# VH-VL binders against Protein ImuA (imuA): the designs that were tried, part 34

Target 1, 244 residues: Protein ImuA (imuA), of Caulobacter vibrioides (b8h429)
Amino acid sequence: MEAGTRTPTPVLSFGEPSIDGCFPGGGLPLGGWHEVTGAGLEDETGAAPAAFVTQLIRGLTDRKGGAVVWVARRADLFAPGLLGLGFPAARLIQVRARDEAETLSLLEDALSTQGVAAAVAEAEAPDLTAGRRLQLACEKRGGFGVVLHRRPYGGRAGGKPRLVSGSASFSRWRIAPAPSGPPPDDIGLGPPRWRVELERCRGGRPGGWILQAQEAGHGPHPFRLVSQLADHDVAAAEAGRRFG
Short names: E, the ipSAE of ESMFold2; O, the ipSAE of OpenDDE; V2, 0.75 times the mean of E and O plus 0.25 times the DockQ between their complexes.

## First folded at step 18 (VH-VL; framework fv_guselkumab)

Design y5 (from z1 with heavy chain I50L; at its last look DockQ between E and O 0.48; V2 from the best seeds 0.00; counts 0 for: pae E 4.7 > 2)
Fold by ESMFold2, look of step 18:
Structure y5 (fold): chain C 244 residues (1-244), chain A 122 residues (1-122), chain B 111 residues (1-111)
Amino acid sequence: as target 1 above (244 residues)
Amino acid sequence: EVQLVQSGAEVKKPGESLKISCKGSGYSFTRYWIGWVRQMPGKGLEWMGLIYPGDSDTRYSPSFQGQVTISADKSISTAYLQWSSLKASDTAMYYCAREAYDFWQSYYFDYWGQGTLVTVSS
Amino acid sequence: QSVLTQPPSVSGAPGQRVTISCTGSSSNIGSGYDVHWYQQLPGTAPKLLIYGNSNRPSGVPDRFSGSKSGTSASLAITGLQSEDEADYYCQSYDSSLSGYVFGGGTKLTVL
């Protein structure tokens, strides 16, 4: 029992009321972990979710010191390099794990380790026991955790039953690429954009948006809102007769 | 009111064992790391290690790994620092300190014990 | 063995301003880790004075202030009083040592 007045848990805000209003605390809580997946089955969306996560975590690390640990099973560690080129080398730690169990163990260890501000693991899905251990690790250090759920790779297209999520994560996100806007000065590609769906958050509500990357140092928030999606736009809509 | 109360001063001979204590009160003992800090006579502060009493996760400074044992008994809200065989060079003041709960990874000690003086001489 | 370098001593007359430097490296302050300051009065335990580079806990007079720039930090004390005579330590985290590091300490003498 805390003897003094507890302060509210700090949050990572998006700086946009339509997004921040989905969360009971006005943003993503520090000291917790979140799930991010790509949109669609067998779709090649792995780059877009990874880039989104990288951009989100850059927003966090722009405000404070500390390392970011990124764990993956294969030599597929490109996303932190795409958006994190501005990090000092001492702040980004990329780790290759041998299997799923080691991936989750390394994530848990990173989240409970001094000097680690955030940790990401590219993993299939933690079970409820592993998810609870991740939450406890976040609570030890106030760390920010992300499980980036990748779809199965390659020519094995076996359908597996979707697991019913009872995860200990605070939020679950579904990310797809969106067409880039006009480039500045008409040179090169415009800033990256994502179709972003918040599928679930504890104590909050779902939502959907088109977000654009904001340049490092251009402000305290990593994204700019391009448009807000209606609730039927974030899921397949069925047109039909309405009753009064 | 957060308090860390340490055990009293000790006078020992080289080769003897010793266990000193740090009792926390006024806060959730199992949800904060406790650190140990050495101050040799006339010298500065040296971080020795940390423990998370909730699950006994223990981390040591490389300089102190294998030199001491840090432990805790969460049922009585007490952390410990222990030597199996003291040396004269262990003569120092030893502080326990609570690490602030830090969502922003700003690692500092917000409350300190009064210190335990350990004197090791033949 | 101090990773963070502080002057061994500093002095000032009552009412004056003094600063105490804390110089680190790219593996600690230069990696974005915060600097904290502790005051140790003679015969007492250290007390938190400044945290997160520049924040004062309640009960610390506003004549104490902190700042950080690059790989260095500074503690400023204005309106020096005789009760400010103490040892002052900076502290940060060092990624190469995987641990907390303290400065060697600065003895403040009020003339």
Scores: ipSAE 0.294, ipTM 0.702, lowest interface PAE 4.7, mean pLDDT 82
Fold by OpenDDE, look of step 18:
Structure y5 (fold): chain C 244 residues (1-244), chain A 122 residues (1-122), chain B 111 residues (1-111)
Amino acid sequence: as target 1 above (244 residues)
Amino acid sequence: EVQLVQSGAEVKKPGESLKISCKGSGYSFTRYWIGWVRQMPGKGLEWMGLIYPGDSDTRYSPSFQGQVTISADKSISTAYLQWSSLKASDTAMYYCAREAYDFWQSYYFDYWGQGTLVTVSS
Amino acid sequence: QSVLTQPPSVSGAPGQRVTISCTGSSSNIGSGYDVHWYQQLPGTAPKLLIYGNSNRPSGVPDRFSGSKSGTSASLAITGLQSEDEADYYCQSYDSSLSGYVFGGGTKLTVL
C-alpha cells in the first residue's frame, strides 16, 4: 500500500496552459515557498503584490480548509480590498512581527502548523539559511509559503532589495499593477489586473502575463489570462532592472 | 515496504512509569510525522499527538497535553510514547501511525503499527 | 464525545449496498477539511480505506467509495462481502480543537 507522498498532487493550476506549462508539474505544488516582489513603488507599498498573492491563495482556500497566516511588521493589510477579491477574510490570521528575524520565524512556525492552508510573510530579504529553513518547514506539512518582499519602512539610500540568488524558493514572481478594463455591463473599472512575471521556477521556465482577477464563483481558477507578454518585453524589463 | 513495529504489550500498576516504542522502516523516518492514537477497550480512536522525527517538533492533542510525552530517536528510527505516572484509565491499545498528506490539506494516516496493549491494574 | 458523528452500527446482507455517514460541523468538515476513512478488522490495527474524501489506496477494492458534502461525509460499500465486517472510522481535522478528530466508529455487520 502506497497512499501518501511527500510530493503533493495535484498542483495549483492557473487553468491556462501558457502559465501552467512553465511549471514542471503543471502548476504550483505545495511543500514549497515562493517569492513575490513588487515593481517600482510596489516594493514599498506592496499593494499590487499583496493583492496578487491574496488572489493566488484564494485558489487554495476555495478547495481546502485551514487558516491563512499573514505575518508582517506593519498592520497595514487592507482587509476590505481582500474581501473585494473574494478572499475569506474570516480565515485570515494576521500576526505582527517585531523585526525581520521574527517575521521569518513566525512564517516557519505557521508553515509547520496543522490547519494552516497557506502562510505569507512580508519580509525584506531572507538569506540562504532562512530560505532553507522555510523549505524544510514547507516540507514538514506540505505547506504553501509566500515571502512577499517588502520594505515597510523604506529602503536604504540608493539601496535595492537584496534578492537571494540561488534561494530555495520554488518560484520567484515580480508583480506590477496593470490597467483594468471596463466591466462588461457597467461603467467604471473592472476587476484588478496585474503584470505578472515569473522570473524563476525550479525545474521550470520563466514567463510573463497580464492577469485579471477572476470573480469568485466564476470558475475554479482565481485568475483569467488577459494577454501574454512578449519575450522581448520580459527581457526589457529585466534589463531595466539591471541598470536601475 | 513501509512498516511500523511497536513494542510488546505492557502490564503495569498505577503510579508506574512507562515508555512504549514505535520503530519505522522502509522509508525516510525523519521526513514523516508519526502520530499516536489511543483506543480504549471497546471504544473508538483518539488522536493523541504527532512528532516530526527530523527535528523532534511535537504536537499534542489538547486532551493529552501534559498527560503524555511523545519523543523520537531518529538514529534508530523510533518514536516513543511515555507516561510518568500511569492511571487505570490509561488502559488501552496504543497505535503509532505515519502521517501522509496531499495537496488539499489532507492529513491522514497511511501506515499503522500493530498496536501496543497497555494494561494498568492494581 | 466524538466530534464526528457516526451511526454506532449498520448491517447488510451479502451483495447489498451500505452507507456509513460521518457528520461534522463548521469547524471541521464544513470548513473544507477532507475526510478519511479507516477500516479496523476485529483484533487488528486500523487500515487506511479512503483518503482525501474519495481516493482509494492501492489494494482497496472499488466497492469502497467515499464522498463529502457540506458538513458530512459518507462511505459507501457496494457488493457487501463477509470480510467487510469491521469497524469503520472517519477522520478529519478540527480547527477549534487544533487537532485531528475521529468519528465514534461504526460497526458493520454482514448478515
Scores: ipSAE 0.610, ipTM 0.826, lowest interface PAE 1.2, mean pLDDT 90
ESMFold2 (binder alone), look of step 18: mean pLDDT 93; pTM 0.947

## First folded at step 19 (VH-VL; framework fv_guselkumab)

Design n1 (from u5 with heavy chain S106Y; at its last look DockQ between E and O 0.39; V2 from the best seeds 0.00; counts 0 for: pae E 2.6 > 2)
Fold by OpenDDE, look of step 19:
Structure n1 (fold): chain C 244 residues (1-244), chain A 122 residues (1-122), chain B 111 residues (1-111)
Amino acid sequence: as target 1 above (244 residues)
Amino acid sequence: EVQLVQSGAEVKKPGESLKISCKGSGYSFTRYWIGWVRQMPGKGLEWMGIIYPGDSDTRYSPSFQGQVTISADKSISTAYLQWSSLKASDTAMYYCAREAYDFWQYYYFDSWGQGTLVTVSS
Amino acid sequence: QSVLTQPPSVSGAPGQRVTISCTGSSSNIGSGYDVHWYQQLPGTAPKLLIYGNSNRPSGVPDRFSGSKSGTSASLAITGLQSEDEADYYCQSYDSSLSGYVFGGGTKLTVL
């Protein structure tokens, strides 16, 4: 028996109508998992996608308590970079996995654990079964799950990103670095920017944006909208993936 | 309305096996944890364990680990608590309760069954 | 013997304010785990009274309030009424036991 939802599902809002409007609930729902991929070389290094995910999770952790679990096969998470983004490092639990299967298993366990607000796993390609298990794990405790697609040991040069088609994820994102703007009062690079493409959203619609990291304490949201990508730019990126 | 309905009172002898039930209704049974709580006569509440009917993930209190078995049949929205061999000390009221959570991830028992009285005597 | 310690009994006259304490340790309340409160009327099942330290579910009067500080929590009842006579239990989570824990219960008598 399924009872009607008495209370709206809590969501993580971006605070931008053009982004939030892509989601049926006005934001990313908790109690689900999401996929994040990198564009081009970022599929291997994962630096830009990881930073994006970190910023996203910061938005969540600023609002609620709980631990953040990060599961990876390699211990190459740049902790100073996370701190630079204002991430609460004291709440971060890093877990090393031996292989892909253990990575996903640990992610499921983390999400099923009381007190875990969010869990991230660096994985190559969870199958449909794994995706379903992740969704169930998220629903158990209302956790926020992220699968960061990464090839930690390199892949064939020019190999098509193994887009796991048909995953049970709520949303899929493609992240690329974008040129930073000038800092207002200093010489150097401004806050990091990302080219962000929402490729798939359950019950929603795709979209694309240039987002800038919002500094901690400068607002309730982790991102600031710089610009919206034109529809043709998003389509071109998709076409490039189909023929690349 | 969320309801948990438990099976009727049981009178057993030491050494006998027993399985009591808790049927949920008015909500998605597979999406909420179901806990079991013991209350001995004139005593307080004791958490025994909890199960997620969606995948049968089960957690036990260390005090009850190996002493009881918690299970669920999601096809009929029912959770179970069972003993392989009852003791006189198992005489108590047993409650099932639904665990709920919110955005803040508060985990609390928001709905309770009416209780099942189990009496074990020679 | 209970992991969370409550006074075995408290009493008050109608209209008075009573407080029930719940004392934990560094492995439960002191670790940041939330405290919930349940009311058990004589011969009935427990009922959720307070969740998340200080939140009231629908139907619970504002006479009931909860708070948490350090390793302890407290339930306050203002404007005590005869129908408030019951057993009250605090509940939390203990990391050392990897499980939920209840207080020993407090019997509230309305004089």
Scores: ipSAE 0.629, ipTM 0.835, lowest interface PAE 1.2, mean pLDDT 90
Fold by ESMFold2, look of step 19:
Structure n1 (fold): chain C 244 residues (1-244), chain A 122 residues (1-122), chain B 111 residues (1-111)
Amino acid sequence: as target 1 above (244 residues)
Amino acid sequence: EVQLVQSGAEVKKPGESLKISCKGSGYSFTRYWIGWVRQMPGKGLEWMGIIYPGDSDTRYSPSFQGQVTISADKSISTAYLQWSSLKASDTAMYYCAREAYDFWQYYYFDSWGQGTLVTVSS
Amino acid sequence: QSVLTQPPSVSGAPGQRVTISCTGSSSNIGSGYDVHWYQQLPGTAPKLLIYGNSNRPSGVPDRFSGSKSGTSASLAITGLQSEDEADYYCQSYDSSLSGYVFGGGTKLTVL
């Protein structure tokens, strides 16, 4: 009954069929929230997942104005990364939270606040109730959310079970660094690269790739595909390390 | 067809209370923000505040914080603007307006009520 | 004083082109927030004319166009007609005020 407002979920295309084809809408679903985690120990991979998220958000914010809110308990990590990827500091609001509950509360508030285009929180995982609240906040304002998973390093023997978020998120990603590509004009360091795994997509299917940051102004997409990882090869290597 | 129908004109004295209404129809009332805008005689438009009727989340312009109350009754698809004690300076036209739901464009008002003229004089 | 500055009035002859400016600051238009335009005909409520800087809702003729650059926006009206005589308001979002802001309005007179 909503006149002129019931439209398909908007998407952000990666510009690559092997990536976009994982999503039923032909691109990354927007107007909701996503999960990103590191492939190994969070301290060892903390910069790579955060840099991936920064590059992903630039793909959105190149087309949409407004603030980006970044919530963390340790407010020491990410302004240089955002500036280094062409994201101007004037749009970034960095917020330090005291604990996990405040982190998730600040993320929810940011996603429901006027003038916020996207929000990121460094959190362990929302429970089902918190995940539903995040989705509702995104729906109220059309916000784009990311929970960047952080775990205590060196936790108790036997390890805590992996914390999982509820089914309210649109996708879940696992990120590791990859060796930089060749430098432009053969001078200096090349652009950053990531090993990227889409573990789950609502209504879609998983995938894996090596992606490289695309420079600002070099087209509408935040990443360039370097290579596609075969699902069998990735799954077989992972399964070979497990004992049943 | 989206419609916002406001309550009729009011003539009041200073110190009196008043609650004016805005009834939405033709859309899902609880899923869109409703804003209130003042237009003083001979002057421009001023945003007063906004409410999300689904959960009553309410935000006020700093100029109007504490001066009015914005509320909604979702069971009858109606938003309200309320004064506990009117002043002569509250004489104005008051509009309600629906905020569009638009992921790519930051928020604009895509449907407006007809306005409620409030006159406050001794 | 309005957060967004518009000229108090503009005028033009039928068939001509007029423009209406909307000047903001770094806390609103300069922070990348969209500019929207409303037409208020005499004795009526405002009506959405342009949204998202340059988009026209259904039923608005293509003689109306909008643009944004830096901290300013502009509404252009071509093929000016007597029915265009109205007040025009720009609107944006201001991060320092955490709220919506309107321009002071521009009265368009068709000569």
Scores: ipSAE 0.483, ipTM 0.770, lowest interface PAE 2.6, mean pLDDT 83
ESMFold2 (binder alone), look of step 19: mean pLDDT 94; pTM 0.958

Design n2 (from u5 with heavy chain S106F; at its last look DockQ between E and O 0.60; V2 from the best seeds 0.00; counts 0 for: pae E 2.8 > 2)
Fold by ESMFold2, look of step 19:
Structure n2 (fold): chain C 244 residues (1-244), chain A 122 residues (1-122), chain B 111 residues (1-111)
Amino acid sequence: as target 1 above (244 residues)
Amino acid sequence: EVQLVQSGAEVKKPGESLKISCKGSGYSFTRYWIGWVRQMPGKGLEWMGIIYPGDSDTRYSPSFQGQVTISADKSISTAYLQWSSLKASDTAMYYCAREAYDFWQFYYFDSWGQGTLVTVSS
Amino acid sequence: QSVLTQPPSVSGAPGQRVTISCTGSSSNIGSGYDVHWYQQLPGTAPKLLIYGNSNRPSGVPDRFSGSKSGTSASLAITGLQSEDEADYYCQSYDSSLSGYVFGGGTKLTVL
C-alpha cells in the first residue's frame, strides 16, 4: 500500500493534552492552510501575530529544509525580528504584492513550488473560492500555508472591519501579546508569550491558552504551555454569584 | 499495483516531430506529479520537467525549457513528452516517473516507467 | 552536467562493504534538501533504493543504508552480492536551478 496510496497528512503535537485534544487527529495538521488574526484591532497591526506565525512555522522548519515565502503588500515586516525568533535569513524569501488578488496568487504559487517548506501571506480573509484554490495548492505538494490577516493600506481605530462569511482553512487563530515570563535563572529578559485562541478547527473544537516561545533545541515543540484560559471556571464563579 | 507503462521505441530523423506517452495505473493519476528524465547513451540521469495532471501545472528544468512540451490527458491517465523538431542530440532513453507524495521528505520518484528509446539519425 | 558528484565506479568482493559518495553544494544538500538513491540494473529502469537520506522502501534489504552530512551523502552496501552489480544515482533538489538534480552515477562491480 505504500507505493499506491498517499501518506496521511502529519500533525504537529503541542505536547499538551488540553491543546492537542482540540484537533481530531491529536495535533495541528500541517498539510493545509490556516488563518491567524490579532485578537483586537491593535493586535492586527502589531508584531505579535506575525511573531506567533514565525514561531509556529519554526516547529515545521526545524525538521524540513527549504525556503519560507512571506508575501505582503507592504514592505514593513522587520526581518531581524523574525531572525530573533531563530529563523535564519537565508531561508526567508520576502515578496511584495500589488494588491489582494496578487497576494493570494503568490501564496498559491509558493505552495505549489518545489523547495518551499511553508508560505505566509498578509491579506484580508480569502473568500471561499480563493480558499479552495489555496487548499488545492497545498494538496499538490503537502504544503503548509498561513494567511495572516493584516490591514494592508488602511483601517483606523473605530473603522468597520470586514467580516468573512467563511473560508476553506483548516484552523483559525486569534493572537494577542501576553506579558513575558520570568527570565531563566534571573538572566536577561523573559521569553515572549502570547494569548492564543483557537477560534475554529475543522472537525475539532475551540480552545484558549497562554503560550510561551520554546527555543529550538529545548524540545520538539515550538511552544510551552503556560496556562489554559479557564473560561468555564470564570463562568462558573460568575454563575454562583448570580444565583446568590 | 502502481504501474507506469511507456510507449515503444522510436527511430526518427532530424526535424521530425515526436510524442511519447506514459500511462499510469493503480493510483489516482491526477493527484501525483509525473516527471520526465533523460538518459543519453552511456550517461547519467537528467531531470527534464514535471506535470500535475489534475490541472496541467507544468514545470521545466532550465536546460529543457522551450526544447520539449510536457502534457497530460487525465481522461486516459496518460502523460506525454513531445518535440516539434528532433535533433540528433535528442537520441536517448526517456523515463517517466511518479513523484511520491510525502510531507516530510523532499521530492523523490517512487515509481518509474520502463523507458522509451528514441533514436534520431540521418 | 551532473550537479551532484559521484565516483564513476567502485568495486568489491562478495560479502564486503562498499560505499558510494554523493557530493553536493550549499544550494542543494547544504540547504537541507534530502538525498535519494536509485539503483539501475543493467538494461532496466531506475528503482528507488533510499529516500529521505536514510529510509528504505518496502522490499529493499537492510544491507542498503544511506546517510547525509553537511553537503555530502553516502550510500552503503554491506554483505555485497552479485545481484548488486548496477549503476547507482543520488538525487536531490537544487534551489538555484529550481529543480531536481542527479549525480553522475556510479557503476558498482562485484568481483
Scores: ipSAE 0.459, ipTM 0.757, lowest interface PAE 2.8, mean pLDDT 83
Fold by OpenDDE, look of step 19:
Structure n2 (fold): chain C 244 residues (1-244), chain A 122 residues (1-122), chain B 111 residues (1-111)
Amino acid sequence: as target 1 above (244 residues)
Amino acid sequence: EVQLVQSGAEVKKPGESLKISCKGSGYSFTRYWIGWVRQMPGKGLEWMGIIYPGDSDTRYSPSFQGQVTISADKSISTAYLQWSSLKASDTAMYYCAREAYDFWQFYYFDSWGQGTLVTVSS
Amino acid sequence: QSVLTQPPSVSGAPGQRVTISCTGSSSNIGSGYDVHWYQQLPGTAPKLLIYGNSNRPSGVPDRFSGSKSGTSASLAITGLQSEDEADYYCQSYDSSLSGYVFGGGTKLTVL
């Protein structure tokens, strides 16, 4: 392949046809940003979504050098948890932001910076303009951006996750915790599992799965497919969000 | 074909200002970073800085921060390197180069200008 | 003084194999950043020779190969030819400097 060409766009493959098939390029493309949200209490705590994002980014960092920038208003990222997932903590740069605007600005800067493999920002709801700026920032370096939707200071109890309709993100995910399976040879909980819903994908289609974290060294992909959610389950969840 | 064409050789005196240019063609100028590299006579390559012409985002090497100014005019697909006050030690060959964009690789230069020789002498 | 260390010179006879080393540190090559190689013929601008540790751009002969291990990289040239006489530079990214870094360059002489 000739150097300097931008085609094809590199993608992060899940290694599962049922997932990768939802994306026009067979995986999550670099040079774009993605939205991740939690369900219920996870919208505030963000533990399950954050863990999912961490695992996702590990898939990138296993293949590419560089730092991972994590922007948040609160310094409550559970570093030991990230290590437990095999994330290279030495490559993590945590940046504290004062407010939402600064959070997004720092994300843009990170995505535009050399040596950054991925950038994550915990934000409430970037508008269309912010989304466009993020996309442009991703295109500058072919960066992988993630906006983790979170209300760090609480919100109305029982408030519906603000569905940012019409965002310029490439994909939007909803993440919930799922019961872990038993470890094969030990007493306790197995690797973490998530109920993962792909709500939107540019040029693609939605989907839902139960995914389990794949340990580093056990393969090239960060997740293992446990099961596929039925279409009606995904639709029901969407309906519940619209009318609940 | 991707081409970077630099301005001609310059002969200057210490204290004078200078602005040299690098014109890109054969590609979308606004979507690729353009770097500047210095090579002093008989010496190696030194990265000076880089600019994204699309929004003029500019990054400098710590060694060259404040020493030079990198800019771009996207309307004419041209990047610039300038000095406000030249020194004899600025005598060198200066190259512009396009940062490559290929899959997971973002940290190399795939196209180079022919170089601009700058000579600063009293 | 260069962040990446190269031998100042290497030499070989036509047809021989030569290697040029590039030694970095934990803040660049050791951090997982890729190494790239450039060839600079006398009186010319540098040309990309190897990118991404081991990839050859179009037009570069397969006599040129690159590898990376730990904090070091290597450029190998097999079947050395007279036209290979040039300066060779390795390049990477350094996180501590937040910028590109070059090796000091290696002058290859074909005997």
Scores: ipSAE 0.465, ipTM 0.777, lowest interface PAE 1.5, mean pLDDT 89
ESMFold2 (binder alone), look of step 19: mean pLDDT 92; pTM 0.942

